# VH-VL binders against q17rb8r558to768: the designs that were tried, part 29

Target 1, 211 residues: q17rb8r558to768
Amino acid sequence: TAELSHLTKNVPIFVCTMAYPTVPCPLHVFEPRYRLMIRRSIQTGTKQFGMCVSDTQNSFADYGCMLQIRNVHFLPDGRSVVDTVGGKRFRVLKRGMKDGYCTADIEYLEDVKVENEDEIKNLRELHDLVYSQACSWFQNLRDRFRSQILQHFGSMPEREENLQAAPNGPAWCWWLLAVLPVDPRYQLSVLSMKSLKERLTKIQHILTYFS
Short names: E, the ipSAE of ESMFold2; O, the ipSAE of OpenDDE; V2, 0.75 times the mean of E and O plus 0.25 times the DockQ between their complexes.

## First folded at step 13 (VH-VL; framework fv_romlusevimab)

Design m3 (at its last look DockQ between E and O 0.78; V2 from the best seeds 0.75)
Fold by ESMFold2, look of step 13:
Structure m3 (fold): chain C 211 residues (1-211), chain A 119 residues (1-119), chain B 108 residues (1-108)
Amino acid sequence: as target 1 above (211 residues)
Amino acid sequence: QVQLVQSGSELKKPGASVKVSCKASGYTFTSYAMHWVRQAPGQGLEWMGWINTYTGEPTYAQGFTGRFVFSLDTSVSTASLQISSLKAEDTAVYYCARGPYDYGEFDYWGQGTTVTVSS
Amino acid sequence: SYVLTQPPSVSVAPGKTARITCGGNNIGSKSVHWYQQKPGQAPVLVIYYDSDRPSGIPERFSGSNSGNTATLTISGVEAGDEADYYCQVWDYSSDYVVFGGGTKLTVL
């Protein structure tokens, strides 16, 4: 089928929620079209599909995140419990439809590395400040809220020595964005960002607001 | 080895009822939907609807919402089609076919049951 | 209700290639399944999801689907391929299964 092409053409799209690189995204699937989509991804061995939020003008947003299937439980009543984790981010190039679910031709996104030594130094300083703020925020959460986050998302990833080694930047940033109560306007724009500095700046503003 | 074995052919008079059974084996019965397909003499395949083998909820195609009833006996892995108030136009081969709950392909079919309605 | 259109018959010489079409509005946005039915027998799935082949079906059977036409292709046709062939989709908007009218393949 078209959904089996080289993972950039006719990619199956689940239109539901925001997903982020490295972040678990557990799903409870009710609709037959999405049950079909997931079964086919397992049968073909791709075990991946895109996640995008809805968009009134274009059916779904111009940016999304691939979800990698870790486990699926097909329940007898027609529901599915799907355990996924976020992979690569993408931009939508072309939209399509198959069997009632959306498809897309996509282009994968990676962060643009900062090369200037002064800018690298400033980036490290910003990263360390925001990381410390995030740690403090998480440690100051009430025990029940911290437990809920740990149950659904796991612990905050350890900071990485090379901030720019991973193509999506530090994993802890995505984890934090997934658990923070962010304004919906920011969710999609942050996913589309190729600048680690811009991402860290947005996180810092959110954490400062809650301090 | 997946098998769907249907009940034998039936010769009926107009106004009678008939029950066509479809016994499944070789797989978990409630993991697949059961579909019913009619084929009148010399004609093509006509989808009649399906039944959710876990919940027992039937769905009927347009034109099959009256005299046609799908049912289950999960204790013996059997789906049944009952046709009441038989008419000559009900003369056909009736097939059961299993499919996934997501309405995918029909990978296994029963051998068919010929129902003949004549006076 | 969604309609699938097939030619009533196709004739092909042994060893040649048969192409059986299934027409439908925007059928390329649907997964097409194909069934072979020999006289007096139940249908047998030969292609599913446009182009996938079930285990036990010869590689001579292939399928394609784009735009308004899906096609079942049988290369190296043999006498044993003589049968009726049906295309089938599930139409999400009506939530119904739809069969084409069938195509009789004659090998001569």
Scores: ipSAE 0.602, ipTM 0.830, lowest interface PAE 1.8, mean pLDDT 90
Fold by OpenDDE, look of step 13:
Structure m3 (fold): chain C 211 residues (1-211), chain A 119 residues (1-119), chain B 108 residues (1-108)
Amino acid sequence: as target 1 above (211 residues)
Amino acid sequence: QVQLVQSGSELKKPGASVKVSCKASGYTFTSYAMHWVRQAPGQGLEWMGWINTYTGEPTYAQGFTGRFVFSLDTSVSTASLQISSLKAEDTAVYYCARGPYDYGEFDYWGQGTTVTVSS
Amino acid sequence: SYVLTQPPSVSVAPGKTARITCGGNNIGSKSVHWYQQKPGQAPVLVIYYDSDRPSGIPERFSGSNSGNTATLTISGVEAGDEADYYCQVWDYSSDYVVFGGGTKLTVL
């Protein structure tokens, strides 16, 4: 089980939308190549595949997020509804192809830990500030939009006491990134960052823009 | 257990028509595509196409359009192949084979139906 | 159209290892399935997705696929393994299923 979680070679890539750590990503699969990909992922026991946005130059982006399959509903006509959740972020090292779907050799991304006490303090302050701004932004949304977000993404995760406990940082940051109406290229830039400070700074900038 | 049972051998004259049936059992019929494969005497396997058992939509390989018709009777979990205007070169064993809707492997095959076209 | 090339025949002594190749342009980018067909019988799936074995197929049967060649390997060949073997792929570009020409395995 643990061995299967470290898939880094010939990782199947679903080229579609942005995915983020801890964020649910339901999929409706109707193309044969992706039907095959999903079925194989289940059969091999990995139950994982990568999600990347499309890229005009390289077919798909250099960064993505692994998706863990939680459940698959096979429809009678061959389509499937796949319940997935975001796992590890990755950088693409090599691109390939299998049965019409993309594959990649990947390297997992993890945040660089801050060890200086003063920096940790500053990071906490920034974190708390941006979280508050995020909450304010969400609360000020029209009821219609707020309801839609809650329906699709669920509630914003709570603040973590330890900001560096998870290799991807606080979950609420990814939730927020998923719900913010920004360009995928911008989202991708944030996804690729290994500094929580940098992510928070960018998120804050976005929040300011939409406030 | 999964089974595909095909109709019996056929002897036909040129110009006639034949209908080969494939009855499925042991699984949900509409959950898998049904493929057809031809094998001429002493020759290899040749893919003819497939039919979506849920929608009824057939897809024919090149060379198997026109005289070849895939059909379904879902009430009895049966796929059928009809060949019209039979020719001598249509002499072959015809197989139905179950496959997923992703063009994957054929995990179950019918026993085959020999169609002989002779004057 | 995509073409799969198999040797027409392979001979092997009992107890030895038989290797049946299936050649295709960049076949490594395709999943290869293998079927065994004995005289007068329907084909039987023996390997799927390059190297996976269906239930009931002996471990003596294995498969590999890389580059331009897929290989079905049968170790400890038995008289009962004498059959025709076919490789098969799905060509995504044409959306066709393609079979190789088949290989007759003779057990000497």
Scores: ipSAE 0.869, ipTM 0.932, lowest interface PAE 0.6, mean pLDDT 95
ESMFold2 (binder alone), look of step 13: mean pLDDT 94; pTM 0.957

Design m4 (at its last look DockQ between E and O 0.79; V2 from the best seeds 0.00; counts 0 for: pae E 3.4 > 2)
Fold by ESMFold2, look of step 13:
Structure m4 (fold): chain C 211 residues (1-211), chain A 119 residues (1-119), chain B 108 residues (1-108)
Amino acid sequence: as target 1 above (211 residues)
Amino acid sequence: QVQLVQSGSELKKPGASVKVSCKASGYTFTSYAMHWVRQAPGQGLEWMGWINTYTGEPTYAQGFTGRFVFSLDTSVSTASLQISSLKAEDTAVYYCARGPWDYGEFDYWGQGTTVTVSS
Amino acid sequence: SYVLTQPPSVSVAPGKTARITCGGNNIGDKSVHWYQQKPGQAPVLVIYYDSDRPSGIPERFSGSNSGNTATLTISGVEAGDEADYYCQVWDYSSDYVVFGGGTKLTVL
């Protein structure tokens, strides 16, 4: 139900990989605790759970992304094939445990919008430059690697007319971060950012390194 | 309508064997685990273990790894409990109960089968 | 191995509220399921996942679970509620099912 999409307390956390807003995150789930978590999500109608990477100090990272369940298929061999897509980003406020899986109280994140006319103009210039750099990087990949990305992630999303319309910024930024072979430190850093300018700047540095 | 129907009561001598059957209907048999629960006269519920109805792999609780064997006939949606070398202390009601294969509740139970072992 | 503790009996007057406890170390971190068993009958699920009710179970049955105690609450108790009540969890370290010892509810 739509009223359950704003969960912030005792949110179930899948501790596995990095997820990003708008990006598909297909999962193969074998662990009984996570199969239970997913079954309950469907039975209660919430149809979502948080995704966080592991952390050596706190069991899982302080930032994550909600995954929205689009479809689930329970296979005869006991695993679940779960089709998800990234939703809202969040910060972890409090950690817990239920039925052998992690839980969290969370605070949702969204970008802080820039209203200064000069800053908006500069943001647009930076966006267009970095988008062009991303397109160039993608088209200059060897054909095998580019086709693997297209097969797993699809095409790069088109640039958006209003850069600040979406609460998480342009979708292509998240697509790019999902396909780039970057260090986990950069991935978490960008996931946590509420400034589109800061995110674009970090992406530009990453692209320059791989150019 | 989900239903678990167990075989009738049994009166046995010590040293004999008994097989309790549990026939399921009204659902996809291999989509749920089958559990076995014992209740001795005047006593509480004691979990004996479960069987994965898709793979046939049983799991036995501590104390039930010897004379107790879980089995399936998926062609007739039936789980069975066989008890060999019966002892007087095996006198109990034996229940089958359906549950999710991954942790959870027992939402449907068989009516129970009374096994009485007396010399 | 994990242990659940229930009082052997609880007595309550008709129309009053019965509270049946299920004690366990950090039981609030587990999902608790409750079963009603009348004499000569199989158990029937009345509460699952701490507080959910199966279809056909009256709203006067409710459950809670926090800390070291889960509680089955039956408001407006009727004579027909006389039964044994069992709590049940999974012990995730052993993958075994654990039942409480049972509580006999008497309405007098």
Scores: ipSAE 0.435, ipTM 0.801, lowest interface PAE 3.4, mean pLDDT 90
Fold by OpenDDE, look of step 13:
Structure m4 (fold): chain C 211 residues (1-211), chain A 119 residues (1-119), chain B 108 residues (1-108)
Amino acid sequence: as target 1 above (211 residues)
Amino acid sequence: QVQLVQSGSELKKPGASVKVSCKASGYTFTSYAMHWVRQAPGQGLEWMGWINTYTGEPTYAQGFTGRFVFSLDTSVSTASLQISSLKAEDTAVYYCARGPWDYGEFDYWGQGTTVTVSS
Amino acid sequence: SYVLTQPPSVSVAPGKTARITCGGNNIGDKSVHWYQQKPGQAPVLVIYYDSDRPSGIPERFSGSNSGNTATLTISGVEAGDEADYYCQVWDYSSDYVVFGGGTKLTVL
């Protein structure tokens, strides 16, 4: 399992939408190339592939998120519904191709830890403030939209006691980023950030815009 | 166990028609594509196309359109190849082969059906 | 159309290693499958996805694929390995399955 967790070479890339750490990402796979990709990922035992948004210049974005396959439902006509969840973020180092789908050599992204006590305190304050704003935003949504979000993404994760315990920071930030109706390029910029402070600042800005 | 059993050898005159059958067993017939491969005497393998066993939609390779027809009888898990207006150059062994929906490997093959076209 | 090129024949002494090549433009970007065909028999899958072995295929059979060449390697060749070997790919661009011309392996 350790070896499988460090897949960094020739990682198959599903080019579609944004994916985020800890966020479920169900997929409907109907193209032969991606059917093959999924089948291969299962056969090799990795059960992982990368998700990147499309890019007009480079085929797919320079940043993405690994998806862990939890379950695959094969339909009789060859299509499949794939239950996946976001794992590690990555930066693309090199692009390739295999059987019509994209591959990449990647490096994983992790947040830079804040060590200064004053900075940690400030970070906590910012975190709590933005979380409250997020909650307020969500509660003020129309019932229809709120229900849709809950159905697709589940409930907003709770606040974490240790903001730096996970290499990707708090899960609620990614949940919120996934549900906010912002441009994928903006979401991508946040995904690429290795500073929780910077992510929170960006998220706060978005929340302010939609409030 | 997975098996593909094809119909027996055929001897036909030019202009005649032949129908080769491939009966599948040991798996869900409609969960895999069925491919057809031709091999002329002393020659290599040539892909003819495939049929979607779920929808019945055939896809033919270049050079195998018109006189070649893929069909199914799902009630008996059977794929068939019909060749009309037979020519001498149609003399070959014809194979059915199971493949995934992603054009991957052919993991199971029929035993082959020899079709000889001679005047 | 995409073309796969194989040598028409390869000869090897018993116990030695046979290497059968399959050439194609950027074939490394494709998954290569290999089939063994003995006289009067149907092809048998011996390698799939470049290097994976189906159940029942001896470990003597291995495969590699990079650049413009895929290779089927048979170590410790036995008399029973004498057969025709075919490489095969799926060409995504044309959506065709493509076979190589086949290689006759003779065990001397």
Scores: ipSAE 0.825, ipTM 0.915, lowest interface PAE 0.6, mean pLDDT 94
ESMFold2 (binder alone), look of step 13: mean pLDDT 95; pTM 0.962

Design m5 (at its last fold request DockQ between E and O 0.91; V2 from the best seeds 0.82)
Fold by ESMFold2, look of step 13:
Formats: sequence, C-alpha cells, structure tokens
Structure m5 (fold): chain C 211 residues (1-211), chain A 119 residues (1-119), chain B 108 residues (1-108)
Amino acid sequence: as target 1 above (211 residues)
Amino acid sequence: QVQLVQSGSELKKPGASVKVSCKASGYTFTNYAMHWVRQAPGQGLEWMGWINTYTGEPTYAQGFTGRFVFSLDTSVSTASLQISSLKAEDTAVYYCARGPYDYGEFDYWGQGTTVTVSS
Amino acid sequence: SYVLTQPPSVSVAPGKTARITCGGNNIGDKSVHWYQQKPGQAPVLVIYYDSDRPSGIPERFSGSNSGNTATLTISGVEAGDEADYYCQVWDYSSDYVVFGGGTKLTVL
C-alpha cells in the first residue's frame, strides 16, 4: 500500500491546529464530518489526513502537516479520541470540499540537503549552538511550565547524529517549535521552511528573545 | 451477525396509534444510530429521522415533527417508532436502519413493518 | 431542501450494462450511497462512498460521482438484478438524509 501512503490528491484536511513532523497531536473529534473523515481513513487503510490552521483569506493555511493515525477510540456518544503523530509537511496547491470537510491537492515538502563540506561544518556548528540554547531554555523554565510541557509533549528528543538524515531535519527542532509560545504566523512560516539553516536561525532568534 | 428484527404488521383504523419496534442484535447497540425510513405503497424511500442510541436524543425530518415519536429501550437493544392519531396517508412500510454517527451509509435494515390504516 | 433526481426506469438486455443516474447540485461534493430493493424486501446497500462495494456485492456493481451526477453501473446484468435502485446522500448543511426517487431496472 505504499501508493496510498503518498497521497497528493483530494487529501482530507482537518482544519484546527498546528501540527509538526514527529510531534504527537492528540485529537478529540466530535463533529460528524471529521468523524466520517477518520472512519474512512481507517476503512481505506490510508490512516492519515492533513492538519492545517484556519486562514481568513483562504479558509485554511497554505501549508500543513500530515497526521498519521496511531490509535482511535470510538466512543458511543459519537466522539472519538484520536492518537496521531506528525508526518510529512506539505504545501496546498488546490482546495476542495467533501462531505463538509476541506480537501486539498498537495505537494510534499522536505529539506534541501547541503552537500558542500564547508556548509555542512557551519550547519553542524549552528545546530550544536542552538541545541545548547534550547536545552538551557528548557532547564531554566519554572517547574510548573516544564511539567506541563513534559505531560503534553513528552521530553525533548535527543540530538540526532546525522542532522540531514530525516527529510524534515532533526526532531528536536519540531518539538521545540511546538512548545515555544510563538506568534501563529511564525509557526506557519517555520513549517514551510526547506532550509535547516534557516529553521535553526529562526529558533535561535526566538530563544534569544525569550532569554 | 448483525440483525434488525421488527415487530409484525399492523391493521389500524384512523385515529388509533401504533408502535413499531426494532430489536438489534450482533453488535453494540449504542455504537450506531437508528434511522427510520417510510415507504408508502408504490412510492420511494422517505427518511423520517434518527435517534442517538446512546443519549436517546431524536432528530426528526421535516414533516415528521408531531405525531411521530422515536424512543429506545437500551436494556433490550430496541428502538421504537410510535405513530399517534393515525391517518390513511400513514399506510406504509416502516423500516429501521442502522447508521454510523457520521454522514455514512445504512448497512443493515430491518425487514420492514407494514402499517395499514383503513376505515 | 436538497433534491436528488433519478430516472423512473431503465431497461437493459441481459448481459449488457445498466447505468442509473442520480442528479443533484454539486453532488460530487457529497458521498453517494446506493441501495437495491427487490419487491417485498428491505433495501440492501450495494455501493457506498460513491464507489466502494460492501462484502458480498459482486464487482460488476460499480459507482462514480463527479460534478452534478452520480452513476451506479451494473455490468453483465442478470435477471436477478431487476429491482428498484435508490441513491442517497447526507445534506451536510442541514444534517438531513436525502433519497432519490428510485429507478426501476427492468431486464428484458
């Protein structure tokens, strides 16, 4: 079913919150349209749908993240508890509608890999610096806030040995973006980035601002 | 095996009432909504509404808000349709049908209950 | 209120293909379900979500839906396919169910 795992046409879109690659996104679903959307994804075997935030100009944002369904508990009262995790990022090409929920034709995004040895060295230096800043920020949070983050998002992912192995870059970057109290427009901008350097630079600026 | 078994056919006079029952088996009753569908002689299918089998909350289609009452007895996995002040135009086959709690399909139907109203 | 329009009858020779249409404004934005009803029997689901087939329904039953028309297609028609066929959608603006008027398939 690898062809079903690379959906790009009429992809079901849940219009709700920001989702990021590798980050859990637990959902409480009660509307008939979204309950249908999820039941269909299970029945067809795709087990995924897109997540986008709302947009005043276009009904939903131009960028989003696929959510992979890990588990679903259908409740008798019509609600569902859906355990998901972020997968591939995407850009919206065309908008549609089915059964009251949004759909989209999409193209998947992944980071542009750096091959130049000098650029790789500089990227690794920037990565290690920003990672240290992120660890320091997290360790210096008040106990209540740190506990809330741990309960909702889990612990900060460990540093990865190969910065460019994953198509979306290091998981800790996405975890940090999910927990940082940033402007929604910044959230969407960072989601759309295909440069790990640019992403790390934005994270560094955010951390410096809050230090 | 999922089954919906309805009560037997009824012959009634105008002004009487009737209660059609629909007993479900082979699945968790409260996990699916119960719909009611009417079919007058020689006519098509007409959706009457549905009842949430977990909460007991009914929803009636336009034109079925009055003499038609949906109810449940979840202890015996039974949905019921009560029709009061019967009129000749109520002569029809009445079906129960199971549906999901979304915009899905009716995958299982009762055998139908014929209600005949004549003077 | 949302309206579905079906032809009242369709005739087809045995072994040929029957096409039963269901018309509705922007019906392509809705999932269409199809039911077969033989005389004196309850309806039976034959197609759901435009083109999906329940277990036990022969693959010669198929469906499509785009624009303002959904179509139930029965290839290799047999005498046993002679029945009334109903399309059905949810009107998600009202949360009401809508049935088409039905199409009598006659196998001549």
Scores: ipSAE 0.719, ipTM 0.875, lowest interface PAE 1.1, mean pLDDT 92
Fold by OpenDDE, fold request of step 21:
Structure m5 (fold): chain C 211 residues (1-211), chain A 119 residues (1-119), chain B 108 residues (1-108)
Amino acid sequence: as target 1 above (211 residues)
Amino acid sequence: QVQLVQSGSELKKPGASVKVSCKASGYTFTNYAMHWVRQAPGQGLEWMGWINTYTGEPTYAQGFTGRFVFSLDTSVSTASLQISSLKAEDTAVYYCARGPYDYGEFDYWGQGTTVTVSS
Amino acid sequence: SYVLTQPPSVSVAPGKTARITCGGNNIGDKSVHWYQQKPGQAPVLVIYYDSDRPSGIPERFSGSNSGNTATLTISGVEAGDEADYYCQVWDYSSDYVVFGGGTKLTVL
């Protein structure tokens, strides 16, 4: 239900890798604590949990992304293959523990909308430029890498007409962030940004580096 | 309907062996772990361990290693507990209980098997 | 080893509310399951994951868990509720299942 989609208290946290809005995140779950977490998520009807990377200072990073469970394949030995997709970004407010897995009180992140017409125009131009750079980067990848990316993450999403329609901005940005071979800390910094301009700028910087 | 049916009561002498069986029905046997719980007369529940019904891998709680062996016969959806070198202290009711593979709740229990060890 | 502590006995008059506690260090960080065992019978799951009820269990059975104490609450106690009640958790540090010592509920 819609109410369950806005879970902000005692959100179960899967501590593993980076997750991003709209990006598929398949999981192979073999630890009992996460088996339990997934099972409970389904039983309670939320069908979602948070994904955070590990942090050296804390148990997990201060920012993460919700994962929506699309499908779960339970294996006879207790393992699970979980089909998930990225949802809302969040900031961790409080950390907890339940049955061996981490929990968190969170607040959701949404992009700050740009209202100024000139700024919107500039944002569009930047967006289109970076998108083109991303396409060029991807096309210039070796075939084997390109194929691997396509297999795991799918095709790069198309540009959106309205850059500010979604609270997380354009989907292609997250796709690109997921496939770029950069440090998770760098990715995390981008994930935490509430400015599309800032994200695009940082992504452009990465693309320039790899070009 | 889910059922766990255990073998009948046993009376054994010290030093003997006993094998308690737990036959599962009404569900896919390998989808759930099988736990064993002991209850001595007038005492509480004591977890003995569990067996992975798919892999056959047993896990024993402390105090239940050596003389206690969990086994399976998947062809008949049966889990078994064997106790060797029986002692008077082994006198108890033994339960099998179904649980998920995440150490969650035991939703179904066998009726229990009374094992009495007396000289 | 992780230990769960229950009172050995609780007495309640018919129609009243019985509360059975289960104490454990940071038990609030664990999911608590409760079992009812009547004399000569196998245990029956009555509450799981702190507060969820299995099908067939009356609504008068409820559970809570926070801090160091989990509680099984039985409202409108009936004579048929007289039984032993056990709490149970998973100690994820040791991968052990742990039972409380059990509480005998007597309906006066």
Scores: ipSAE 0.897, ipTM 0.952, lowest interface PAE 0.5, mean pLDDT 95
ESMFold2 (binder alone), look of step 13: mean pLDDT 94; pTM 0.959
OpenDDE, look of step 13: ipSAE 0.819; ipTM 0.913
ESMFold2, look of step 15: ipSAE 0.708; ipTM 0.872
ESMFold2 (binder alone), look of step 15: mean pLDDT 95; pTM 0.961
OpenDDE, look of step 15: ipSAE 0.857; ipTM 0.925
ESMFold2, fold request of step 21: ipSAE 0.563, 0.683, 0.630; ipTM 0.833, 0.865, 0.844
ESMFold2 (binder alone), fold request of step 21: mean pLDDT 95, 95, 95; pTM 0.965, 0.965, 0.965
OpenDDE, fold request of step 21: ipSAE 0.895, 0.896; ipTM 0.950, 0.951

Design m6 (at its last look DockQ between E and O 0.90; V2 from the best seeds 0.00; counts 0 for: pae E 2.1 > 2)
Fold by OpenDDE, look of step 13:
Structure m6 (fold): chain C 211 residues (1-211), chain A 119 residues (1-119), chain B 108 residues (1-108)
Amino acid sequence: as target 1 above (211 residues)
Amino acid sequence: QVQLVQSGSELKKPGASVKVSCKASGYTFTSYAMHWVRQAPGQGLEWMGWINPYTGEPTYAQGFTGRFVFSLDTSVSTASLQISSLKAEDTAVYYCARGPYDYGEFDYWGQGTTVTVSS
Amino acid sequence: SYVLTQPPSVSVAPGKTARITCGGNNIGDKSVHWYQQKPGQAPVLVIYYDSDRPSGIPERFSGSNSGNTATLTISGVEAGDEADYYCQVWDYSSDYVVFGGGTKLTVL
């Protein structure tokens, strides 16, 4: 299992939508190439593939998120419903092709840790402020939209005691990024950031815009 | 176990028609594609196309349109190949083969049906 | 149309290693499957997705695929390995399944 978690070469890439760490990403797979990709992911035991948005210049974006397959429901007609959840973020190093689906050599992204106590304090303050703003934004949504978000993405994760415990930072940030109605390019920019401060700042900006 | 059992050898005159059957067992018939492969005497394998046992939709390779018809009887898990207006060049062994719906490998094959077209 | 090229025949002495090649444009970007066919019998899958072995296939059978050439390797060749071998791919551009011309392996 540990070996499988270090898949960095010829990673199959599902080109579709944005995916984020810890965020569920259900997929309906109907194209033969992706049927094949999913089947191979299971057969090889990796049960993982990358998710990237499309890019007009490079076929797919330079950044993405690994998806862990939790369950696959095969339909009689060959289609499948795939239950996945976001794992590690990655940067694309090299692009390839296999059986009609894209592949990539990748490097995983992790947040840069803040070591200075004053900076940590400031980061915590910013985090708490933005979290509060996020909560306020969500509470002020119309009931219909709030219900839809809860149905598709679940509840917003709680605040973590240690902001730097996970290599991807707090889960609620990714949840929020997933539910905010912003352009994928904007979401992608946040996904690529290795600074929690920068992500929080950008998220705060978005929240301010929608408030 | 998975089995594909085909109908017996056929001897036909030019212009006649033949129907080769392939009965599947040991698995859910609709969960896999059924492909047809032709092999002329002393020649290699030639893909003819496939049929979706769930939808009934056939797909024919180039060169196998018109006189070649894939059909199903799902009640008995059977795929069939019908060739009309038989020609001498249709003389071959015809195989049904199971594959996934993603055009992957053919993991199970019928034993083949020899069709001989002779005057 | 996509074309797979195999040598028409390969000869090998018992106990030696046989290598059967399958050439195709950027075949490394495709998954290659291999079938063994003995006289009067249906083909049998021996390698799938370049290098995976189905259950029941001896470890003597292996496969590789890169660039423009896929290779089926049979180590410790036995008399029973004498057969025709076919490579096969799915061409996603045409949505066709394509077979190679086949290679007759003779065990000397």
Scores: ipSAE 0.860, ipTM 0.926, lowest interface PAE 0.6, mean pLDDT 95
Fold by ESMFold2, look of step 13:
Structure m6 (fold): chain C 211 residues (1-211), chain A 119 residues (1-119), chain B 108 residues (1-108)
Amino acid sequence: as target 1 above (211 residues)
Amino acid sequence: QVQLVQSGSELKKPGASVKVSCKASGYTFTSYAMHWVRQAPGQGLEWMGWINPYTGEPTYAQGFTGRFVFSLDTSVSTASLQISSLKAEDTAVYYCARGPYDYGEFDYWGQGTTVTVSS
Amino acid sequence: SYVLTQPPSVSVAPGKTARITCGGNNIGDKSVHWYQQKPGQAPVLVIYYDSDRPSGIPERFSGSNSGNTATLTISGVEAGDEADYYCQVWDYSSDYVVFGGGTKLTVL
């Protein structure tokens, strides 16, 4: 299974919405090209495909997120209800086409770890501050909106003891970006970031405007 | 075991009608598309179109939008092809074939029904 | 409308390798399916998605697809392989199925 997470050539690309690491991305698939893409992913055992938003200059954005298929329900009319979760982030190197859907050669992204002790301490302080702001924002939501988020996205992931352990940084950051109404340009910018400090700073900026 | 069993051969005169049936078994009938393929004597395979067994909606290839009608009876897992105003050039073997609801392959075929139109 | 071109016939000695081509503009961007049809019989799927083999089809059947040409390869040809062979694609711009004209394989 771990070897399948390094698919990098002719990766099937679903061109639709923003996806984030660790975040569920439920899909209703209607188009024959994407129905085929999903079925082939299951048949070949890769059980994943890339998700990118559209782009007028290049057909789809230069950055995306792999979606891991957790479950699929093929309806009698050929439609699919697909339960996915975000995996690794990637940068697009080369674009292609197969059977009417986009493909890409990609390289995977991961955060650059901070090793300086003072910088680690500062990063932890920033993380804990922004996490507290996110929790306050979520707790101050009206019950209806909180319930809608919980139903669609699940609970905010708990803070992680080692905030640099995961290649994409803390899961709660991605969850928060998925539930907030963030400008598409900001979404792509954050997805491409390799600095947890920059990501936390951007999130803090967003939360300040919602407070 | 998946099977598609078609009705027997037909000998018809020009101007008549014919109905070719294709009875499916061994799978959920509404989960796969049903295609019709024609093969004139000594010639290749020609796709005529398909029908969605869940919705009943047919799609016809270019040139098959007039005298050719696809239909279904899902209660008996049967697809049918009706050809009206038969012409000599309609003489062919007519196959039903099962496919997925995408750009996939035809994995099971009926045995074929020979329709002969002679004047 | 998308067109597939196959040679009308191919002759191969028993035990040798047969190669049946299917030409189409940018056919490498499409998945190619191959069917075997013996006289008086329905077609049988032998290769799908360029190179995948259905259960029950011998490993000596293989397929490739690149650029403007897809190829069905049958190694160790036997008399039982005598048949017509059809390539087939979907034209994803029209959602129509396209068959090649067929190739008669003769085992001499």
Scores: ipSAE 0.580, ipTM 0.827, lowest interface PAE 2.1, mean pLDDT 91
ESMFold2 (binder alone), look of step 13: mean pLDDT 95; pTM 0.961

